# Designs tried in a protein design chat: miniprotein binders against Protein Hikeshi (HIKESHI). Part 23

Target 1, 195 residues: Protein Hikeshi (HIKESHI), of Homo sapiens (Human) (q53ft3)
Amino acid sequence: MFGCLVAGRLVQTAAQQVAEDKFVFDLPDYESINHVVVFMLGTIPFPEGMGGSVYFSYPDSNGMPVWQLLGFVTNGKPSAIFKISGLKSGEGSQHPFGAMNIVRTPSVAQIGISVELLDSMAQQTPVGNAAVSSVDSFTQFTQKMLDNFYNFASSFAVSQAQMTPSPSEMFIPANVVLKWYENFQRRLAQNPLFW
Short names: E, the ipSAE of ESMFold2; O, the ipSAE of OpenDDE; V2, 0.75 times the mean of E and O plus 0.25 times the DockQ between their complexes.

## First folded at step 18 (miniprotein)

Design p2 (from j3 with A6V M10L; at its last look DockQ between E and O 0.69; V2 from the best seeds 0.00; counts 0 for: pae E 2.2 > 1.5)
Fold by OpenDDE base, look of step 18:
Structure p2 (fold): chain B 195 residues (1-195), chain A 119 residues (1-119)
Amino acid sequence: as target 1 above (195 residues)
Amino acid sequence: TPYVRVMMLLWRAILYRKRGDLEKAIEKLEEALRLNPKDPYAYLNLGKIYKRKGELEKAKEAFERAIEINPDSPLAWYRLARLYEEEGDTEEALKELEEAYELAPENEEIKKELERLEK
């Protein structure tokens, strides 16, 4: 249903459901995170007239969660990038996740998604500096993500002579990954919002 | 897939609930529960709907069912507690809220509510 991506980290595709209409991702070592991408997986769209309000939570001085509205995801805008690095000392509230059991550990923040009416979302005001509006920031984030993936995939590259037969496994030639990378970079350069 | 179908029904139920069409919300939840009878979140949603309708006994039953399916959910206990509180049954509210607190001792909202009711 929802995915969460931090550059340089594995994608999260399994949010913890904490209420009928609320989902949470954990972000370990959140202090090192500058940007987070929240996106729909495409498996279950929002009903017409619904979307997701995206919140960020960090522990306050008392260790209590402080929630801030980052922005929104919708069927029409199924992904969004948020800058969270500057939010760590901001003001917030426990709503709408205050009554829900979210295990808080030191250095772990959360991304919360609340499924809401689009009309209600329109009345909400995200924190001013959370939405990444600059093409440059988006491009940089995407580039870091791509580089991370390429480096990760290439680290497993072996020659055919080094391969151990495994009938249960599928293999992708390294050149395919490279071609994908090059094509993606080209498309990104042409239109950073090509997806 | 059955899972996708259930989830779509649940999300439609949320839509209808939030729009105030409680009857359609119930209909969708009942359909979802026919496909997946042990969905605690469906019952949590039903509880809210019945509460809004003023059908307090059905709301209690729904929350209790949610607890039965997932006894480790502080939210279910909390919602049940709040329901009893609104009915003026402070004794039962405290009992249910204590369970919620035991499951989520770090939750300030639960803690504050417990402290408020204990005074």
Scores: ipSAE 0.778, ipTM 0.920, lowest interface PAE 0.6, mean pLDDT 86
Fold by ESMFold2, look of step 18:
Structure p2 (fold): chain B 195 residues (1-195), chain A 119 residues (1-119)
Amino acid sequence: as target 1 above (195 residues)
Amino acid sequence: TPYVRVMMLLWRAILYRKRGDLEKAIEKLEEALRLNPKDPYAYLNLGKIYKRKGELEKAKEAFERAIEINPDSPLAWYRLARLYEEEGDTEEALKELEEAYELAPENEEIKKELERLEK
């Protein structure tokens, strides 16, 4: 139902559920991360009147989690880019991730998503400069994500002469990925927010 | 898929519970449990609803079922501890709260409640 993407890493689509209304992604080696994309996969929309509050967590000097509100995802804005590079020494904020199964190690941070009433979310204030609204920054991040996906997918390309039969698997011609990549780039240049 | 339908029902039940429509919330959770009888979060939600309704034995049974399905979740242990405290059984409340603490020792709320009950 949620996805979490960091430039240069594989997308995570299997959030760990930690309560009926709370979901977590682990972010190993968090100090190298500057931005994170949180998005809805589209398979399970929020009920009308609900949305998701998105939090970032890192361990403090005692190994205790420090949670900071990044912003929100909703059915009307199902994806968002959050800048976290300046948050790793910040002050914690009020958060709903209390009695949960949280495993902490050095260099492991988390993204937490709490499913909440929109009215409750409207009263919350994200930490400053976490959400990215600059068209230039959004375009640059999106281009890097696009390049990463294309390069990753291409690294597994094989010719028909190299293929073995695998009738239980689905296959995508490499040229389809290339054409999608080229079309996406063209549309992004015309309107960085088309998606 | 069954997973998608169960999650949609669970989130709808959460909406109804937060809006105070407790009977509608129960209906959705029972529908979810017919599709997946071992969903620990459906039982956690039921437990919270029965507690709000004052049906403490049903709430306890729901939290115990959530623990049986996922004993590594501190939330169900914590909720069960709170129920025993409300029944005046501080010995059992402390036992359950210690289980939650072992699973989530960084949790300030659990620490505070442990310290309070041990006085």
Scores: ipSAE 0.497, ipTM 0.795, lowest interface PAE 2.2, mean pLDDT 79
ESMFold2 (binder alone), look of step 18: mean pLDDT 84; pTM 0.799

Design p3 (from j3 with M8F E23K K24R K28R; at its last look DockQ between E and O 0.45; V2 from the best seeds 0.00; counts 0 for: pae E 3.0 > 1.5)
Fold by ESMFold2, look of step 18:
Structure p3 (fold): chain B 195 residues (1-195), chain A 119 residues (1-119)
Amino acid sequence: as target 1 above (195 residues)
Amino acid sequence: TPYVRAMFLMWRAILYRKRGDLKRAIERLEEALRLNPKDPYAYLNLGKIYKRKGELEKAKEAFERAIEINPDSPLAWYRLARLYEEEGDTEEALKELEEAYELAPENEEIKKELERLEK
């Protein structure tokens, strides 16, 4: 359903579900991370009228999560790059992860995705330090990232034939990834600014 | 796949719940549960819907089913506790809330509710 990518790390495709409408990716060693890419895998689109609010959380000096709204992903804008390097000591924002808040170690931050009504998302204000790259840079970065993601995900499809599945391992069908990749490329060719 | 279909149905149920169409929300969740019968989050959503409809026994059953499937999630225990609190059953609310607290002892929301009920 969602993917989370940091340059130089394996893509994460198995978000931890923490509520019926909330999903989390752990970001170990978050101090070394400057940007994060959040995207839809294409396996599960949002229902019409819904989208995803994307949050960044880091542990404060007491180890308690501080959540900040980064921005959004939708069926019409299925991927976004967020700058998080300036947010790691910022103040928190309104967030929906209350009772689902599980304390992490001090070196682990989180990306949270909350599935919400588009109308509700329109009333939310992202943190001002979160920024996407320029249109041309975004297109180039996302193209490279998506090519790398496809190659990475394809190796898991082959690995299924070579390994006994484990309950702690997550797999995605290769043809679903391919369809998403082809659709995204087509959209980029038609409108590089479709976010 | 059945898992992908079940997740989409659950998200559509959330959409219907938020729009107040609780009948359609239940229908989508029942369909999702036919495809993925051990989805604790579908039961959590179903419990919220029954609570909103005032069908409190069905809400309890749904939250209890979610706990049966995933007893290590503090969310299901917390929601069941809040349901008992709403009914005025403080004894049972405390029992469920203590379970949620054991699973997430540093959660401030759970801790505040525990302190409130123990007074």
Scores: ipSAE 0.421, ipTM 0.780, lowest interface PAE 3.0, mean pLDDT 76
Fold by OpenDDE base, look of step 18:
Structure p3 (fold): chain B 195 residues (1-195), chain A 119 residues (1-119)
Amino acid sequence: as target 1 above (195 residues)
Amino acid sequence: TPYVRAMFLMWRAILYRKRGDLKRAIERLEEALRLNPKDPYAYLNLGKIYKRKGELEKAKEAFERAIEINPDSPLAWYRLARLYEEEGDTEEALKELEEAYELAPENEEIKKELERLEK
């Protein structure tokens, strides 16, 4: 239902359900994380009139979780980018995840998603510095993600002469990856929200 | 898949619950449970609905069923405890809350509630 992405890390698609309407992703080594993308997988849309409130939690000085509202995801806005680096010293509360068993480990933060009515969400106020509002920031994040993928894929590039027969494996020419990258960059430049 | 369909129905049930249409919420949950009869979260949702309807015995049964399916969920124990507390059965509330605390000793909300009831 939900995915969570940190640049340079594997995408998370299996949120821990902690209540009928609440889901949590763990973020190890959260101190190194600047931005988080939360998105819908497209398998199950929200019912009409509902969305997801996205929260961030980090351990306070006592090791207790401090939850802060980052923003929202909806069927109309199925993904959002949040800056979390500046939130690590902020104030928060145990609500809305207070009574739920969330495993707390040092250096691990969490992203919480609460499925709520859109009307209720409209009454909530996200922390001011969490939403990436600038197109430039979004573009930069996307560019970094793309660069990471391209670098990763390119690291496996071999010449035809270096290939060993592997009948069970499919191979993609490196130029295909490059073309995809270039096309994606072009689309991103034309419309940062083309997806 | 049956799982996806069940989750869809669960979300519809949550919608109806939050809008106060408890009848439709129950109907959607019953449909969800036909597809996934061992979903503890469906029973947690059902318990909350029955509680709002004032059907406390059915609420207890639903929470108990959630516990049977997943005894390691502190939330189920906590909700059951709160139900007994609201009924004025402090003894049973404490018993259930102790179970919740054992499962989640680091949870401040559970701890605070336990400390409150022990006074």
Scores: ipSAE 0.796, ipTM 0.926, lowest interface PAE 0.6, mean pLDDT 86
ESMFold2 (binder alone), look of step 18: mean pLDDT 84; pTM 0.793

Design p4 (from j3 with Y3R E55K; at its last look DockQ between E and O 0.53; V2 from the best seeds 0.00; counts 0 for: pae E 1.9 > 1.5)
Fold by OpenDDE base, look of step 20:
Structure p4 (fold): chain B 195 residues (1-195), chain A 119 residues (1-119)
Amino acid sequence: as target 1 above (195 residues)
Amino acid sequence: TPRVRAMMLMWRAILYRKRGDLEKAIEKLEEALRLNPKDPYAYLNLGKIYKRKGKLEKAKEAFERAIEINPDSPLAWYRLARLYEEEGDTEEALKELEEAYELAPENEEIKKELERLEK
């Protein structure tokens, strides 16, 4: 239901669920990361009145996780770009994942998504300057993200005859990915800030 | 797909829970569990709801079921431990919390709680 993309890296589409309402992506070599994109895959929308609070976690000086609220994703705003490079030395603002099994390894940060009421999200204050507001940077990043995702997904495309039976796995038809890509491109071209 | 529908029901259950409509949340969880009977997160959610309703035994059963499905989840053990703690059963709380700690030794919240109960 969620995807995570770091510029120059492969897209992640399989978040680790750590609670009924919480999901985590691991970000190796986080010190080299400037921007991260979090987006909805479109398979499962939020219920009306809900959204996702997006958090970034990095190790503090003691190696303990520090969580900071980056921003939000919603059905109306299904993707967001965050600058995380300037946050790595900040103080933790929240611990929404405190009781969750988040294995911390050196040099690995996390993106956490907490599914919350929109009303509750409105009471939260993201860290300053995390949200990227530049239209040009956003457009370029989004285009790269789209291309990366499409290329990644397409690289795994197989014919039905080539498929290995895996009853435990879900498959998405390639045409769905393409249609999503085309729709996203169209919307981006119309309004780079449509989301 | 049934899996997608189950997840949608789960999210609706979370919505209702967060809004305080616990009965509707239970209804949606039961529907979700009909589609996916082995969803540990549904039971985690159910346990939390039962706890809020003061149905502690049902909450325990729900968390235990979550553990049976996914024994490697420290959250289930932790939530179960907290129930026993609230009931004043410190011995059982410690036992469950130790399991949580073994699964997530780096988790500061679990560690702090364990240290607190051991005093």
Scores: ipSAE 0.797, ipTM 0.926, lowest interface PAE 0.6, mean pLDDT 86
Fold by ESMFold2, look of step 18:
Structure p4 (fold): chain B 195 residues (1-195), chain A 119 residues (1-119)
Amino acid sequence: as target 1 above (195 residues)
Amino acid sequence: TPRVRAMMLMWRAILYRKRGDLEKAIEKLEEALRLNPKDPYAYLNLGKIYKRKGKLEKAKEAFERAIEINPDSPLAWYRLARLYEEEGDTEEALKELEEAYELAPENEEIKKELERLEK
């Protein structure tokens, strides 16, 4: 039904059902997580008129869950990227996971998905800095990755005057990396989904 | 697959319940239970439907069936407790709520309701 992906980790596709209309994924070592992708697997679509409200939960200093509404997934928007790095000490939001058997450990947070009417979801307000559009989030993630690579590669740059003979070593001219960076940025601005 | 079909029927039943089409919701849940007879969440859904129809004995039976299938779920005990409370049977509501509390003592909603009813 649902999948949950964190960069550098295996995708989770086996949500734990905790109510007739509620599903959770565990996020161990949640302090190291900045973004989470939540998506529908395509095996079970929502009935027409329904969708999924997506929540993030972390244990507070007493081990009690603090739930925050991240946003939504629907048949028309079946995947979303959520930024959670700024939410790990925020205030809770209204949530439907009250009487669930939810795991309580300091190192485990959760993603919760509640299957609801679209009309009911329209009355819910996500935490303001959590939800990102799939296009905007893809563009921002890609731009950060691009900047990180360019800065890393540039830290090894040397001029020809600084080079020593190293016949077992390969080199890339710095202007090639810069040209690639500029071309990639231009293509990304024209079509964020070109790759 | 049968499990996929049963879950689709479950979600359809939830849709009908939320829209007030209670007879259609029951029909879909009965279909789901023919495919997956020991689904505690189907019985939890039935219990909510019977409660809305005012069929309180059927609602109790459905929640008790969910407990029979999965006695470690605080949700089923909690819903049974809430049903007794709404009938004005505070003593029985407390008994069922204590069962939910023992299964999930860290749950603030259960704890608040238990404390509220003890006053």
Scores: ipSAE 0.573, ipTM 0.827, lowest interface PAE 1.7, mean pLDDT 79
ESMFold2 (binder alone), look of step 18: mean pLDDT 84; pTM 0.793
OpenDDE base, look of step 18: ipSAE 0.796; ipTM 0.925
ESMFold2, look of step 20: ipSAE 0.552; ipTM 0.821
ESMFold2 (binder alone), look of step 20: mean pLDDT 84; pTM 0.793

Design p5 (from j3 with K48R E85K; at its last look DockQ between E and O 0.71; V2 from the best seeds 0.00; counts 0 for: pae E 2.7 > 1.5)
Fold by ESMFold2, look of step 18:
Structure p5 (fold): chain B 195 residues (1-195), chain A 119 residues (1-119)
Amino acid sequence: as target 1 above (195 residues)
Amino acid sequence: TPYVRAMMLMWRAILYRKRGDLEKAIEKLEEALRLNPKDPYAYLNLGRIYKRKGELEKAKEAFERAIEINPDSPLAWYRLARLYKEEGDTEEALKELEEAYELAPENEEIKKELERLEK
């Protein structure tokens, strides 16, 4: 349903559900994180009239969570990049994550997503101007993902002369990967949301 | 998949609950539970709806089912404790609230509720 990506870390796609309408991702070592990408995986869209409020939480000096509203994701704006580097000592926001959520360990920050009515979300103000354009951010994220995949796959390329016989393995010609990469790039440039 | 369909029904039930359409919310939660019978959050949502309708025995049954499925949820214990408190059963409310406290001992809302019940 949701994904959470921090540069240099594996993407998280298995949010912990903590209430019927609330989901969290843990962010270990949160002080080293400057930006976080929150996006919808596309498997479960919001019902019409609903969307997701996105919060950042860090433990205060007493170990109690301080929640700050970062912004929103919706069916019409399904991804966003949020800057959190300046928020780790900021003011708390009104938030729907009650004291009854599963208590996190000290020093673990969280991204929280609360499924809410769009009318309710319109009354909320994100703190600190954390949000970045979701359309431009989605295109940049997708291009980086595409480049990362192509560079990774290419780093394992070998010529046929370098191959050791391995009849139980399947191989894909490198030009197939390149053609897919080129086609995907072309389509992304035409319509960042084509897929 | 059944789990995807159940979650979509859950979110639609939340929409109906927030709009005040409690009967439609129950209908969607029952559909969700046919597809995913061990979703503790569907039962938590049912419990909230039955409580709002004044059907307190059904609310207790729903919260107890949520606890049966996930006994490590302080939310389920807390909501059950609140229900017993509203019925005037302080002894049982304290019992359930102590379970929530053991699961989340630094939770301020649980601490505040314990103080209220202990006089």
Scores: ipSAE 0.447, ipTM 0.784, lowest interface PAE 2.7, mean pLDDT 79
Fold by OpenDDE base, look of step 18:
Structure p5 (fold): chain B 195 residues (1-195), chain A 119 residues (1-119)
Amino acid sequence: as target 1 above (195 residues)
Amino acid sequence: TPYVRAMMLMWRAILYRKRGDLEKAIEKLEEALRLNPKDPYAYLNLGRIYKRKGELEKAKEAFERAIEINPDSPLAWYRLARLYKEEGDTEEALKELEEAYELAPENEEIKKELERLEK
């Protein structure tokens, strides 16, 4: 349903459901995170007239969660990039996740998604500096993500002679990954918002 | 898949609930539950709808069903506790809220509610 991506980290595709209409991703070592991407997986679209309000939570001085509205995802805008680095000391509230059991540990922040009416979302005001509007920032983030993926995938590359037969596993040639990388870079250069 | 269809129905139920069409919300939840009869979140949603309809007994039953399926959900216990509180059954509300607190001792909302009921 939802995915969460931090540059340099593995993509998260399994949000913790905490209510009928609310989902949470954990972000360990959040202090090192500058940007986060929240996106729809494409498996379950929002009903017409609904979207997702995206929140960020960090522990306050008392260790309690402080939630701030970052922005929105919708069927028409199924992904968004948010800058969270400047939010770590901001003001917030426990709503709308306050009554929900979210295990908080030191150094772990959270991304919360609340499924809401589009009309209600339109009345909400995200924190001013959370939405990444800069094409440059987006391109940099995407490039870091791509580099991370390529490095990760290539680290598992083995020659055919080094392969151990595993009938239950599928293998992808390294050249396919490279071609994907090159194509993605080309498309990104042409249009940073090609997706 | 049945799971995906159930989730789509769940989301439509949420839509209808939020728009105030509680009957259609129930209809969609019932359809969802036919596909996934052990979805605690469907029952949590159902309980909330019945509460809004003033059908408190059905709301209790729905929350209890959610608890039966997932006894480790603080939210289910909390919502049930709140329901009893609104009915004026402080004793049962405290009992249910204590369960919620045990499951989520770090949750400030649960703590505050517990403190209010204990005074």
Scores: ipSAE 0.795, ipTM 0.926, lowest interface PAE 0.6, mean pLDDT 86
ESMFold2 (binder alone), look of step 18: mean pLDDT 83; pTM 0.790

## First folded at step 20 (miniprotein)

Design aa1 (at its last look DockQ between E and O 0.40; V2 from the best seeds 0.00; counts 0 for: pae E 4.9 > 1.5, pTM E .788 < .8)
Fold by OpenDDE base, look of step 20:
Structure aa1 (fold): chain B 195 residues (1-195), chain A 120 residues (1-120)
Amino acid sequence: as target 1 above (195 residues)
Amino acid sequence: SPELAERVRAMMLMWRAILYRKRGDLEKAIEKLEEALRLNPKDPYAYLNLGKIYKRKGKLEKAKEAFERAIEINPDSPLAWYRLARLYEEEGDTEEALKELEEAYELAPENEEIKKELER
């Protein structure tokens, strides 16, 4: 349902589900991360009236997690870019990830997505500096992200003849990935802030 | 893939169940969860959601059964143990609550919420 991308890193498409309505991505070496992109994969939309609140968690000086609300993703805004490099000094906010098994490694941060009612999300206040507003930087980042994803996905491309039957695995046709890429590029070219 | 389609459908049903739960339509939430479970009978999160709904409805025994089923499917989920523990605590069964909470703690020793509950 969700993907997470760090510039210069491989895309993550398998969030750890920690509750019926909560998903987590691990971000190793988070201190080197400036921006994170959270996006919907397009496989499963939110029900009408719901969206995702996106949180960032990092360990404080005591090793305790500090959670901050970064922003939101919705069906209408299926992706968002967040700057996380400046959040290390911020105060923690109320978060819905209290009773979750969050593996805490000192060098690993987390992106948490909580599926919530849009009305409830409207009452939440993201941290001020997390949303990236610059169109040019965003376009460049997005293009790099797309290229990275395409390169990553294509690296795993196997011909049908090379496929070993694995009933437990799901396969995405390469043409679907390409179509997604082309559509995304088109939308990006038309409006860099289309999400 | 038909299998993928079914998984997607099950997840969509789960999301709808969450929506209905959050809106207070518990009966529709149950209906959607039951449908999801027909597609995927080993979804621990469906049972977690179901347990939460039954708890809200005051059906404590059904809630227990749902949480226990979630644990059976995924014994490594601290959340399932924690929710079960909280249910026993609300019933006044402190001994069973403590037992379940200890299991949750073993699975998530760094979880502050679980720690706080143990210290209470």
Scores: ipSAE 0.668, ipTM 0.868, lowest interface PAE 0.8, mean pLDDT 84
Fold by ESMFold2, look of step 20:
Structure aa1 (fold): chain B 195 residues (1-195), chain A 120 residues (1-120)
Amino acid sequence: as target 1 above (195 residues)
Amino acid sequence: SPELAERVRAMMLMWRAILYRKRGDLEKAIEKLEEALRLNPKDPYAYLNLGKIYKRKGKLEKAKEAFERAIEINPDSPLAWYRLARLYEEEGDTEEALKELEEAYELAPENEEIKKELER
């Protein structure tokens, strides 16, 4: 139902359910994280009239959870990028979560998603420095992902002289990957929402 | 797979039940939860939701049974223990309420709501 992505980490798609209407993702080593993407997987949309309030939690100096509202995810805006690097010493805010997760360690933060009525969400105010413009943030995040993918794929590139015949394997010429990458980046720069 | 499709359907039914409960359509909420439980009989959160609905309808024995079923399926849920404790308190069974509340506290000792109730 939800996914959580941090650059350089494997995407999380198995949120821990902690109440009938509340879900969490653990973020180990949270101090190294600057941005988090929260998104709907598309398998289970919110019912009409409902959406998700997204919270960030980190342990304070006493190990007690400090929760802050980051923003919202809805059927109309099913993904969002949040900056969390500036929130790790902030003061707590009003939130619907108790300490209802089972385990917490000093380097583990959490992303919490609370399924709520849209009318209730309209009365909530996210912390001011968490939300990032979806256009600029999405373009920046996507560019970093594309650069990472290209660098990864290129690390396996071989010249034709280096190829060993392998009938059971499929190969893609590096030029095709590069051309795709360049075309995709050009389209993304012209219209970040073309996809 | 068919098994995955049933799990997805059950969760959709549960989220619809949550919507109906929050809007006050308690009978529709029960209907959806019963459908969800036919597809996923061991969903502790469906029973938790059902218990909350029965409590709002004043059907306290059914609410107790639902919360107990949620605990049987997932005894590590502090919320289910807490809800059962509050139900016993409303019936005047202070000894059992305290027992269930202590279980909730052991599972979630940082919960201020649970701590305040224990000090009472």
Scores: ipSAE 0.259, ipTM 0.686, lowest interface PAE 4.9, mean pLDDT 75
ESMFold2 (binder alone), look of step 20: mean pLDDT 86; pTM 0.821

